# Miniprotein binders against q56419, part 68

Target 1, 326 residues: q56419
Amino acid sequence: MEGRTLEEVQEEVFKRHGVLVPKKELEDLAKALEEAGLLLTEKVEARLKEEEEKLKRERPMRLAGLSYPEGEREARAFLEAFRASYPGEGEEARVLLMPHLEPSRVPEVYGAALAALEKTPPPERIYLVGVAHRPLKEKAAALPVPFQTPFGPALPDLPALQALDALLPFELFNTPLAFREEHSLELPLFFLKGRFPEARVLPLLVARRSPELGEALKVVLRDFPGLLVLAVDLSHVGPRFGDTPLTRTLAEEARRRDLGFLERLAEGEPEAALAFLGANPTRIDGVEVVASLLPLLRERKGKVLAHRLDLEAPTLSAVGAGTLVL
Below, E stands for the ipSAE of ESMFold2; O stands for the ipSAE of OpenDDE; V2 stands for 0.75 times the mean of E and O plus 0.25 times the DockQ between their complexes.

## First folded at step 8 (miniprotein)

Design q11 (at its last look DockQ between E and O 0.25; V2 from the best seeds 0.00; counts 0 for: pae E 3.3 > 1.5, SAP 73.253 > 70)
Fold by ESMFold2, look of step 8:
Structure q11 (fold): chain B 326 residues (1-326), chain A 104 residues (1-104)
Amino acid sequence: as target 1 above (326 residues)
Amino acid sequence: SEEEKIRELAERLARLARELEELVAEGADPEEIEKKMEEFIEVVLELYELTKEMDNPEAEYWLEMTIELVWEFFDAFEEGNVEDAVELLLYIAEAAAFLAEEKS
């Protein structure tokens, strides 16, 4: 198609989409949308090419000095303070569900995760699965580079990542820019790297449920054993998320949905956990990760160690966070 | 401010995506769904024109990827894959909500 004009390409696209679109008005809107998309893609690629190339080499800290201390000594003290905020004992985890919400908002929930890690033999690698907050080109992605932390770089497990990529029907290393500001990896990683400084990491994001990812991870985990971490938050309720102002009734429903979801996961029943949420009326953000990882969650029984629905008084909203070991 | 205008449109887009998700999930009349789609696309295009005028690279990045998701939604919806269509709309709503909350 070398030498074809933009107009010729756009006309071909219009004919294909026009056949699928039943109304003239919708056809015109779809054509305008396609043209906007083509122009944006060119502009975005030109502007962000340099940043994307940097992210192919390393992922720097973005939240040091904001969500956690930058210096190693202060970071170590921070971990100890969070562990102390959880009064209970942990349990050994082969799978850990932990939050990615701002740590100061749910200190005992992160403390429970640390308590679980105390009981967990140091793994050779950690499969860290977060929630993509920026669009991905595919349903899931990874970034096979060192992630900087106050405890030194968290090195990627390249053999395991390459094995995973080989098993997927799409390119796993597909959207480096989505990792640039992704706190769902950075915040849990701070705690994980602080406790397991020698573990390599598979930094993974899920945008949309991918059964293929779960099946591939099941195979990879057999050959490359490690700790599986689901770095997810729970209910999101209130005006910040498109609801009415938070009431006691809405908060009670959010807590009920959070705990019912976690408890069913703790029984080794991830399909039942998803079914319990139905249309997910409180917007638990862990559903896409759980739905992707069903093969790894089935029949794994465990325990909910902590939960908090964190109230945001200024926005009249709340976000749930929990710690689950399987 | 430019940030305020982008926030307002992104908030409207997130709301429309959730409204469209509700219609698709409940199996509403296709004509009703299509009218909401038109409303939704019009907001996407308005956001596109605004970002062109203001030269905001981060907003342009989010919009470009969001448009790709919109086309994935169209494909899923036209194929009758209601589960995928609902998932895509919820993801679009989340992406738009994060765009509305960014300070850059």
Scores: ipSAE 0.174, ipTM 0.754, lowest interface PAE 3.3, mean pLDDT 86
Fold by OpenDDE base, look of step 8:
Structure q11 (fold): chain B 326 residues (1-326), chain A 104 residues (1-104)
Amino acid sequence: as target 1 above (326 residues)
Amino acid sequence: SEEEKIRELAERLARLARELEELVAEGADPEEIEKKMEEFIEVVLELYELTKEMDNPEAEYWLEMTIELVWEFFDAFEEGNVEDAVELLLYIAEAAAFLAEEKS
């Protein structure tokens, strides 16, 4: 809207698309935003610019003291407790699919991930691919800075990130502000850094399916081998996500979709996994990540280590989480 | 309570966002899509009014996200990209869901 009035925008939208944006509602929103000082006032712009400049140096913890302990000793005890919550043994992973859901909701699923990591030789680098819960300027993005953790900073692999950027048709280093609060990276990274303190990290976000990303990563992985981690949740069902309250039928459908998706991935058939979901009526959030990484998932066989559909009782909603090794 | 009201509004946004997604996918009448968008924006405004005075990190994040996404929503409309516009509304609904309860 730089330099245009709401009326001009409304008129233009109407002329182009035949849609009349509700002027009153827009005016009320604009006014509310102005009153809140949240209009891109010079102040908000300056704040965002400052935050962006900070993100050029490091990504601070946002969930320390909330989702996991801030102190290293307490953080280690946290890891041990989560590992203890999974009674099984892990398998060596070349690809790890793990959740990014609040850890306390699905401790045994994170425990399964830790079990897999115990059987995995320490990688030189970790390709951590999360889900963007905020719009990106491009289909995917990376933030090439240290990510703070209770175990010290997770350092970026700059050479590998640069190699990836060079192979993509778009600028990889876009939308730094999208990383500021993104839990899909921060939560998995806690567990990964705790287990592999010396591994470098490539923090990646996917907003929309990018086949180019998978093809580029396939090339990069030849020269820069490492552990690939898909930080994704599974079904999202119930009122929080636009459904009716969780019922037995809805829960069974969510579990069916989750497990059917994971099992097909475990068989090395990622296209079949996507096709199985169809229109994705239970809203598995990892679909865009998997769709982007098809070249890396094909023909890789593995095992589902854990799955849970966790009920959030206050909202009668549920989120699926799983751990898969390939 | 305020928390209960936030939850109610977040659930309404999630429902409306889903309905919008379905309408677009089905190629529904632009007037019907517009009406649902209006309803969505009204709920956003209600949630905004409820949260603007809250002094907590979650509310601040919601406000920042909502502002950015609303501007991008307008830009998407100016460009004639209805799919992108609806996608942005989905992000607003998700942000509201995170405000209401634990992150997912």
Scores: ipSAE 0.156, ipTM 0.643, lowest interface PAE 1.8, mean pLDDT 86
ESMFold2 (binder alone), look of step 8: mean pLDDT 76; pTM 0.733

Design q12 (at its last look DockQ between E and O 0.03; V2 from the best seeds 0.00; counts 0 for: pae O 9.7 > 1.5, pTM O .630 < .8, SAP 71.749 > 70, placed apart)
Fold by ESMFold2, look of step 8:
Structure q12 (fold): chain B 326 residues (1-326), chain A 104 residues (1-104)
Amino acid sequence: as target 1 above (326 residues)
Amino acid sequence: SEEEKIRELAERLARLARELEELVAEGADPEEIEKKMEEFIEVILELYELTKEMDNPEAEYWLEMALELVWEFLDAFIEGNVEDAVELLLYIAEAAAFLAEEKS
């Protein structure tokens, strides 16, 4: 970009999608980069290897003090506040779909999940299935270690995890680093551990649809019954996600897609829910999880308890979140 | 061939991510980094438009991951956290490589 500053390059490249980054932040980055003046690749790779070894023992909290309180007392008050944001009654869940979006953005959606958990007998274990936001070696993964929470460690159900691993055509324990900062597990786990402090957890990630995972889980759940949780968000629309600036028409389409998807799941028709999305033009975050878990979702009827499509003002984009019980 | 175009762009994206990582890690001239970032972002946007038109869910999955990682990278980059920014570029390169391999 001859004669162009960082700001000018930003404006040209991002204007096609209506996204701007403040000039001050870009200038600070240019300064920090210049001051670094080092070959960081080997340093970063070495640190990643060190972090991977630590994850073989435990998974620490990454969002305490950011998304939820670090202290146990404050964390319990936080749960109460979220439950209060949803005035309705829940229903017993054998399967719960809940979001992993920042809780403060969709408080009544998380509140609806808490209402469902109030009606749900404490399970011996929770199958917590999130969405990988880092590449996995295989289509799915698990991390068989304690996950720390403000309510104490969520202990892994090792026998159930071993049974699952034995049924898959790939090694289940395959990408520890993918769990290091995975909010799709950490945020729902805060709520689940707060409500069911004695339940063990199977922390699972899906990268790409795996019919083998769903078939294996159906077998494992028979011998190791528990609560199945799909920790997924819904539509992702707007410039952050490759669209033109968010318009009322795009937001209405996203909401329609979210609700149509959830309603078909609530009818026990997961294949119809996926077919309804077609090419998934609003990028519902959860399609790979649902596609993997079809055997566990078929013919399970239930109810949509809550939904919100929430605006990300800085990016002029929106993300949908919902609560479904089956 | 649209499928061949996607593979070509995915391979280019993986190379650009590694080149950008090297420039950032070396503390290269800001103008050079800015130029590479522009090229990087334009390839991502072209890939996204192309894959949406082709109705290819597997390619869309990897590209959506890459796009999400790009925004995390920009956040880290803007905040001046260069180690996190480099780490995220390594993940982006890995996701782009999977996209290129899945279309083989």
Scores: ipSAE 0.372, ipTM 0.712, lowest interface PAE 3.3, mean pLDDT 83
Fold by OpenDDE base, look of step 8:
Structure q12 (fold): chain B 326 residues (1-326), chain A 104 residues (1-104)
Amino acid sequence: as target 1 above (326 residues)
Amino acid sequence: SEEEKIRELAERLARLARELEELVAEGADPEEIEKKMEEFIEVILELYELTKEMDNPEAEYWLEMALELVWEFLDAFIEGNVEDAVELLLYIAEAAAFLAEEKS
């Protein structure tokens, strides 16, 4: 909640999900959380401190054996199967937009990303920008530690991370606990590490639009060139997200929004892409990431390689995923 | 007794968390989810008030954790990360179940 009013939170929940959490309950909860936070037992503090200390060493896999295989041999077979699910050829990427959705839901979209990576010379480093699904102390954060993968650890590029931190008006290395379970980094990193085992990584999360991040990264990329990866999903529609069950009309609108967004990005017009979404009624996930990276996306022409609106049948909801190269 | 009331509320909280998870997983009407979430928050707040006066550090710890998880759930929900939100609800349910067991 740092920097948002309860009214803003209430309005956001209502706008996004059609749920009106009563203000009084939010106030009482906020007060209880504040009081509880003040009462953080030595044990809670010690546990949080222990978890933070662990994250100073490495970020372990959380989704191994669930979303992807834990074993290297099986993980390689997994990559090959996903690549095989996309029948097309890729293009060289300087910027790659790819999903962070559960891979089994959109295999051909990840396959398209792998196809692009096949045509991309091995980068020295990968700037991996995900979406923070947990609160950050700042608008963006980084975790400068190895991320575990079935292919071995993805090692951080400390010099590039330090250069980025030095250019930001806030501390980049904030909220390490937000990285612990963040799938928006872990899932794309599996594919990236599998393809580029020697690349260093800059794991970045965006919670809120940070123009400063884009400007800083633009400078850093001059001295520390690398592949920029936006790990973002697209539309979120249906009952899980406050809509009616998926209809043909709702699906067509979601696809229109997704493709219209991606196509404008492919034309090198990221501001036009954001403007096209307006109030973002289909809840495209990657808006804050794109808004933060405008300086890096301008005037870059590319191609949409894949798109899918994936139905979750039990909830009659759907999530959009796409792969874009620039 | 206060202990019996805490146990009852903890059990209710665990049930509500499961019901909320099911509603979210089934893609229930937002109004139904809202209503269950309100009930869930009310139970947490009542538990908090009751436990705050008790010299039970372990119950207090779990309640604090439950409140944090509720906050994370709300954040995940706001961000449209329903998968994380559901996972957080499961953790809240587990925390509530633990509170109920410790008071038994």
Scores: ipSAE 0.006, ipTM 0.288, lowest interface PAE 9.7, mean pLDDT 82
ESMFold2 (binder alone), look of step 8: mean pLDDT 71; pTM 0.651

Design q13 (at its last look DockQ between E and O 0.37; V2 from the best seeds 0.00; counts 0 for: pae E 3.8 > 1.5, pTM E .595 < .8, SAP 73.043 > 70)
Fold by ESMFold2, look of step 8:
Parts: sequence; structure tokens; C-alpha cells
Structure q13 (fold): chain B 326 residues (1-326), chain A 104 residues (1-104)
Amino acid sequence: as target 1 above (326 residues)
Amino acid sequence: SEEEKIRELAERLARLARELEELVAEGADPEEIEKKMMEFIEVVEELYELTKEMDNPEAEYWLEMTIELVWEFLDAFIEGNVEDAVELLLYIAEAAAYLAEEKS
């Protein structure tokens, strides 16, 4: 009953997540947590408050030197290498679906996005819609500040953001801290800013499906035309995501669901794409964004340019990524 | 019902995350922290089982976020990144509270 030990914690983690955690590391952290005490919580809260104040002015790069180069010259070469990873040609996009997965894991999928951008006239603004990986206070949020990139700051489109905020039944500028480390915006933005250095950006996060967001964006896009980018990943399968260890059968199912979802979107049938997934058993990441943006996706036909289901060997799990133009 | 079960588990997870954070903040005995960790993991596992049975898309989103945050917490925990671990527990408590609100 009450006799659980760190050994029992390790066994439970293994049973539930399919991952074995060394007992020593568990013991070391438990001891460090005990020794830190009350001041640790206050220290973390103070740090978060400081970061929130910084985010009211700008959003700095978090992944420079980790996911992409910090210097502009090197960053430009990086973009060209990724474009070269996709040997095909793109198509003009009015709507682009692209991943936010670590670029080195799916280089040809990002390359396909770059190929599409080559065919796309430079927009005045980009509606960049990512997925919140931290809690939002509302169904969606925006951060109306410059996002730093190796290509210079991506400036916010303040008039369009304010118009969007005015149309929503909630305050759009509601959770600055959720943007602090949000890679679903930073990683796609690197590619978008590199190709469209003059475009302003609406950096948006979706937490939960919001039909109000889609209706409001339909109005805003009419008055403030631009490129709509859905920065979403696809299937998430394996123990990291609540499944048994990844098998060939599970991977084949995930691929089938990814492609079926993308193809229905490519036919201009977003409701059918959502219905195809049902309960979403492979946890396609883009569902909440697509469900929010239905008015913008209906009857837009296009093409799937790339797809990969990429293995995370350490976790025996996989994540799908794709590139779709509409 | 499954919806009532999800609500109860999400509320319990939010409470357990706050209690675990408080135990760390108080410098509680390692045995007490360990016991709370086991309760926390047990609730997470029950929520994992619901991923195969869920039919509420908004609840699915919050569950997926909670699972991702728990994974990040375990990574920070294993690496000894104590400040990150505390931060993640605060986010887990928040996400679990939203999950409790999204039942239909």
C-alpha cells in the first residue's frame, strides 16, 4: 500500500511508457528536489515573470545554434541545403501546411515547403498558425511583437492582429509565456522569414479548436490578404504518446492515416479529413488547427508534396510530417 | 461514464502536481516525494489508457499536451534539471485543470 520505492517508480514508468529509467538518476533528482525547497519555486516563478516582461517587447531566438545556424550567411546556406533535400518542384500556395518537427529529422519535408515558397509571390503578411505546447488561457493566442531570426526580426502585422483580436469573443493577446519556447512558430518562421524577408507575421497559437478563430480569420484575410501557414505535425505514435512500443503495423497505420488526412485536405474536403480520423487514434497533431480553420480550407484544392513518418529510436515512437499546398 | 472518469482523473492529476510541487518547495522527506510521484505516475497511466477510448477532441488536445509535458518533466527529472522540473510541474497542473473542464 504505502511501501512504494524508487524501484517501484522505475517499474511503473517502464510498464506505462516502455522506457527504462536508471534508478540512480531517479534517486539523484528526488534528492536534489528535496534540497532545493521553497526557494526553488520562488526562483522559477521570478524567472518566468522576467521572461514574460521580455516577451512583451520581442521574442528572441531559442533554437539558434541548436536547430539552425545563428549567423545570417550560414542560415542562408542552411536553407539552400534543405531546399536541395527535396528534388521536386513546388506549386504556388495560398495555404501551406508544413511541419514544426525538428528540421534535421525531416529535411525533405521542409525542402518541399521551400519549393512551394519559391512558386509563391511574396506576401505582405504571413498568418503563421502553430500548436501551443504550453497551456493557453484561451482557445488561441497571439504575441504582437518582433520574433528574432538570423535573417532579422520578423515584424508583427499589428493592424491585422488588432482586427483579429476585435473579432474574437476573448482577448487574443493572452498568454505571452506560451510563446517563450514555442518551436511550432520558431522553426517554420526560420524558413518563412528566410524566403520572405519583407513579410510581416501574425504569430498565432491554437490550443483547442475554435470555430470563432476560423470565422474571424476569414474576415481578416479578406481585408489583410496574405499567406496562411498551418505549422502542424501529423501522427504521434508509440510509448511516448501512450501506445505500446512501435510496431510495423502501428507505423503502417499511422502512415495511412497521415496520407488519408492530407489527401482529403488536398481535395478541399476538411470535414471529410477530420471524419476520416474519427477518434484520431494516431494523434494527428494538426486536427485542432484544421478544425479551427474550416472556413479557410473548404473547396481549396491542392497537392501533397511530401510526407515522412520519422522514428524516435530512443522512445520507440514516431512522428509524422507533411507538406501540403492549397 | 468515461467523461466523468476523465474529469475525476484530470482533477486528481492537477491536485497531485500541485502537491508534488509543494512537497519539493517544503523540502519534504524523499520518501514522501517518492510516494507522491508514484500516485502521479499512476494517474498519468490511467489517462494514457483513455487515449484509446477518447472521443472528445478538446479533451484529447489537453490530454496530449499533458502527456507531452509529463515526458518533458521526466527528461528534466532524469537529467537533474531541477528548475525545469518544477516549471513543468506547474504547467502540468494547469493543463490537467483545463482537461478537467473539457468533458462533454
Scores: ipSAE 0.283, ipTM 0.654, lowest interface PAE 3.8, mean pLDDT 83
Fold by OpenDDE base, look of step 8:
Structure q13 (fold): chain B 326 residues (1-326), chain A 104 residues (1-104)
Amino acid sequence: as target 1 above (326 residues)
Amino acid sequence: SEEEKIRELAERLARLARELEELVAEGADPEEIEKKMMEFIEVVEELYELTKEMDNPEAEYWLEMTIELVWEFLDAFIEGNVEDAVELLLYIAEAAAYLAEEKS
């Protein structure tokens, strides 16, 4: 369990608003609905159906103009600024763990990822493994279509995706709608595409630990070599996640968990990293991804390049982010 | 059985999510929406308590997903993002339905 209880959720909502849903917000919503004069259910269902059909062709940008610039020139300047935010040098990566948090919150962590990519020979393909923040029908999924970026489309590696699908006991190409707004892929992909414009991509989501995925990928990587990217965040602590407001003690615990996790991964001991977290009381985001990719992480030694626990002041909550190369 | 109870609650949760979605989508009275929301959460709580005692990772996943979606729904609702709120209620209904299927 991610460590959040329903009771904690209730307490948080009640603490935040005194009621589960504030009457004012309900009134404002009701008024907005009345003014819109729309049957929103039918509209939403129709929209979702249309979006699903579009996702058969491409995955459009959802965060362009919000999290990163839409224009290519501005996007390149954005990359340079993020790289500049990290004063260190990178190392060559065969496996890159990087965040998917809003880039502006942890610029130096993304900068560290860019530094690593500078030392990495351009891969033929990138296995981009994100976290599903929407339900998946299966434990993992892939979307075998171009992902739009300011640098042009990130093209899928269809042969490698097909090889992966053939080795899995479930249909890999499931739940396309889960990819529509999934920032765990879109945000990292911006940086990856900007650095490696010619690399093909395997966009993968993990909802639940799938040992089968790791075993299958291990086989596929032999015939289809590439860069493995784990796009994961670390601890999630504070009221937004069912905790008390961030304290020094809570922050120290979150950092301890984050760094302890990353360090064990850097030593090539992913099972030890998972065991170190136990019940995962600080809700490290990437646990299911790491648990799925154990065969690919074992015995790989690397280095932690950056870590940050970023405070979201309005909610007195914090999210951990890190960059690890293997 | 406990399993049967979980299934029944999950089915009820899925129904409540859809009912709430309809109420929100139709711009129903805020007090009615709040009442339905409270009923919804009570069912989630009961499901959580029953599922916590069971070692079923799949059921836990769907329950956790449901809870996360509830949070996102509340955020969207507070922000006045009606379209996202409605969409999230549909996802809650779907997640709860999967939970029910897992225990069937």
Scores: ipSAE 0.080, ipTM 0.620, lowest interface PAE 2.9, mean pLDDT 86
ESMFold2 (binder alone), look of step 8: mean pLDDT 71; pTM 0.636

Design q14 (at its last look DockQ between E and O 0.04; V2 from the best seeds 0.00; counts 0 for: pae E 3.0 > 1.5, pTM E .591 < .8, other shape alone 2.671 > 2.5, unsure alone 69.726 < 70, SAP 82.314 > 70, placed apart)
Fold by ESMFold2, look of step 8:
Structure q14 (fold): chain B 326 residues (1-326), chain A 102 residues (1-102)
Amino acid sequence: as target 1 above (326 residues)
Amino acid sequence: SEEEKIRELAERLARLARELERVAQGDPEEIEKKMEEFIEVVLELYELTKEMDNPEAEYWLEMTIELVWEFLDAFIEGNVEDAVELLLYIAEAAAFLAEEKS
């Protein structure tokens, strides 16, 4: 590996992943790291400690003004626009699978989720299960604090969270910083809080499949009934994810994998859904959540309401999103 | 073996990320060379991704790769503080990957 120039490394990254990183930006970063050294690192570490302390009390909005409006009136209009993008009828959900992809990229998929919520009696609480995009120390985590939204704070269901923590063989409240930028909770929560303003929330992240989590949740749900939401995306294909540039064949395979996965879940066969994916060649990120929650998904039948494989032209990549009610 | 190779690469990536995070003393040429080695290790890990047979290692490898792309995006955008933060997460994920491969 020794002996390559920065330009040669940039060429190799481009060849393998279809992305070129300008040499100037790499040089600027190297100089900034050298010049700022200990002070910059200490600044970042101090900021992370500060953010961690804040997250022990509340989780602020990170995506207001970026992914959704900050003001309540505009946020309400935003919800209605997304509902309108899905002309179909929803169905009552006891379990809802919905995406966490940027809403503007898959408006009808979020609209289908809203249609399902319209048919769903307001729950006392929502078990919101997302996918960790930062390292967790354990297989799963929760953050038992209010999550801010344009519709007011989403309050945690502390008794249910404490009951869940008591049933697990690890500390559930283990990685507050992992929640700081976690869009897989924030984006779905915007829609859920907008439709169920009185529901409390259990904000949960899955890193790695955890049979213990599913068994514990089955127990907790008996005493603390509510809506279970799997906030997951589907296929990830293209150079950003380690593939060649997106082709019609790869896109067709990704769509087939997404729909086959969702359809088997809709038949109440989550093990068959996982088996259908095999080695998961299109990198559906919902598999870890489904694998954790098997006891809650078995024999629960439902319907796929929407699906979209969204193309990202600059990276020649795509991400799948779907809406499933059970 | 390929599992041993993944473990060795993960250990090297964790070390490189921590060295870059702490900013070793020296000249800018040394830092640039460590960045080049860092990217080369990532590329080699991508080539091994499809041969994973350990769910824990697969998780940490996927996490590490995803964090590396966020890191590259951060410095393309000129967000140096974000890039340093991501190096901290990369070092943590790569260290876990190294432990899973024994």
Scores: ipSAE 0.388, ipTM 0.702, lowest interface PAE 3.0, mean pLDDT 83
Fold by OpenDDE base, look of step 8:
Structure q14 (fold): chain B 326 residues (1-326), chain A 102 residues (1-102)
Amino acid sequence: as target 1 above (326 residues)
Amino acid sequence: SEEEKIRELAERLARLARELERVAQGDPEEIEKKMEEFIEVVLELYELTKEMDNPEAEYWLEMTIELVWEFLDAFIEGNVEDAVELLLYIAEAAAFLAEEKS
């Protein structure tokens, strides 16, 4: 809307949609947005800058004592219990798709991920690609600092991160504040660090599909081989996500879409997986991540190890989670 | 609570996003109603967020302003797919202001 008058906006909406948005409502919105922007006073900016400066050193645990134990001994027992919740055996992964949902909601799905990791030789580095649940300045971002875990810090692979940055048309090291509270990295990282204590990590977030990211990573992986992890959830259905309360029909549709998506990925057909979702009416969380990583997912065959659609009873909503190895 | 209200507003935005594709091809009166609701919800979210006075809320305000404009641009251009995605993204971000735990 930069450079447009409210009258021009009103006219454009009318021309395109046949709707006349009241000018007063637009004025109220514009004023509110301006006032919101003005809240970023020097004091607020200074505080945000201070938080950014902290994130230049390390990313502290946010969910320790909440989603997983803070103490190392208790954290190890936690891992063992989650592994025990999955009765099957894993397969070696070159690419691992796993959830970032609250672990207690889908323990067997995380257990399946742990089973896969048991069959995977310790990687030198882990490319951990999460979903940005908060806005990013660019389509994707990285935070090149240690991430704290109960097992010690997950150290960044700076050479690989720098190589990736050099191949991207945008600054990779953007929006550090988006990483502060982002669970899509922290939760998977707990399990990954617990299994591979010596692996370096590339913590990446995707907000919007970035084909450039996949192409760049494909090049970087040649010189810097490692495990690729997609930390993504699947369908999001129910009132929390704009639907009616969960019904049998809605749950069946969510499961159908989740499994259809995962199965197509398992066949090495990521474009077919995306096409299968269409407009993504059940809101599969990992769409933007998969769309960004197409070059790395093509022709890779694998196996779906676990899937669950978990009901959140207080909101009558449900979230899908899955574990896929490639 | 403020968090409960933010969650409710986030759910309303998510509903709007889910309905947008259907209404964008339909009755202009229904589109108008949805646009009015959008403006109402956004305004209320901004008012509530102003009162939170924490770095997460401040960050959300800063970044969401841009997303709201991007949504309006996508909507004006008739790019319904992008408009829906942007609304869903705003809704999700708002939901995480209300919920410290996913």
Scores: ipSAE 0.154, ipTM 0.660, lowest interface PAE 2.1, mean pLDDT 87
ESMFold2 (binder alone), look of step 8: mean pLDDT 70; pTM 0.620

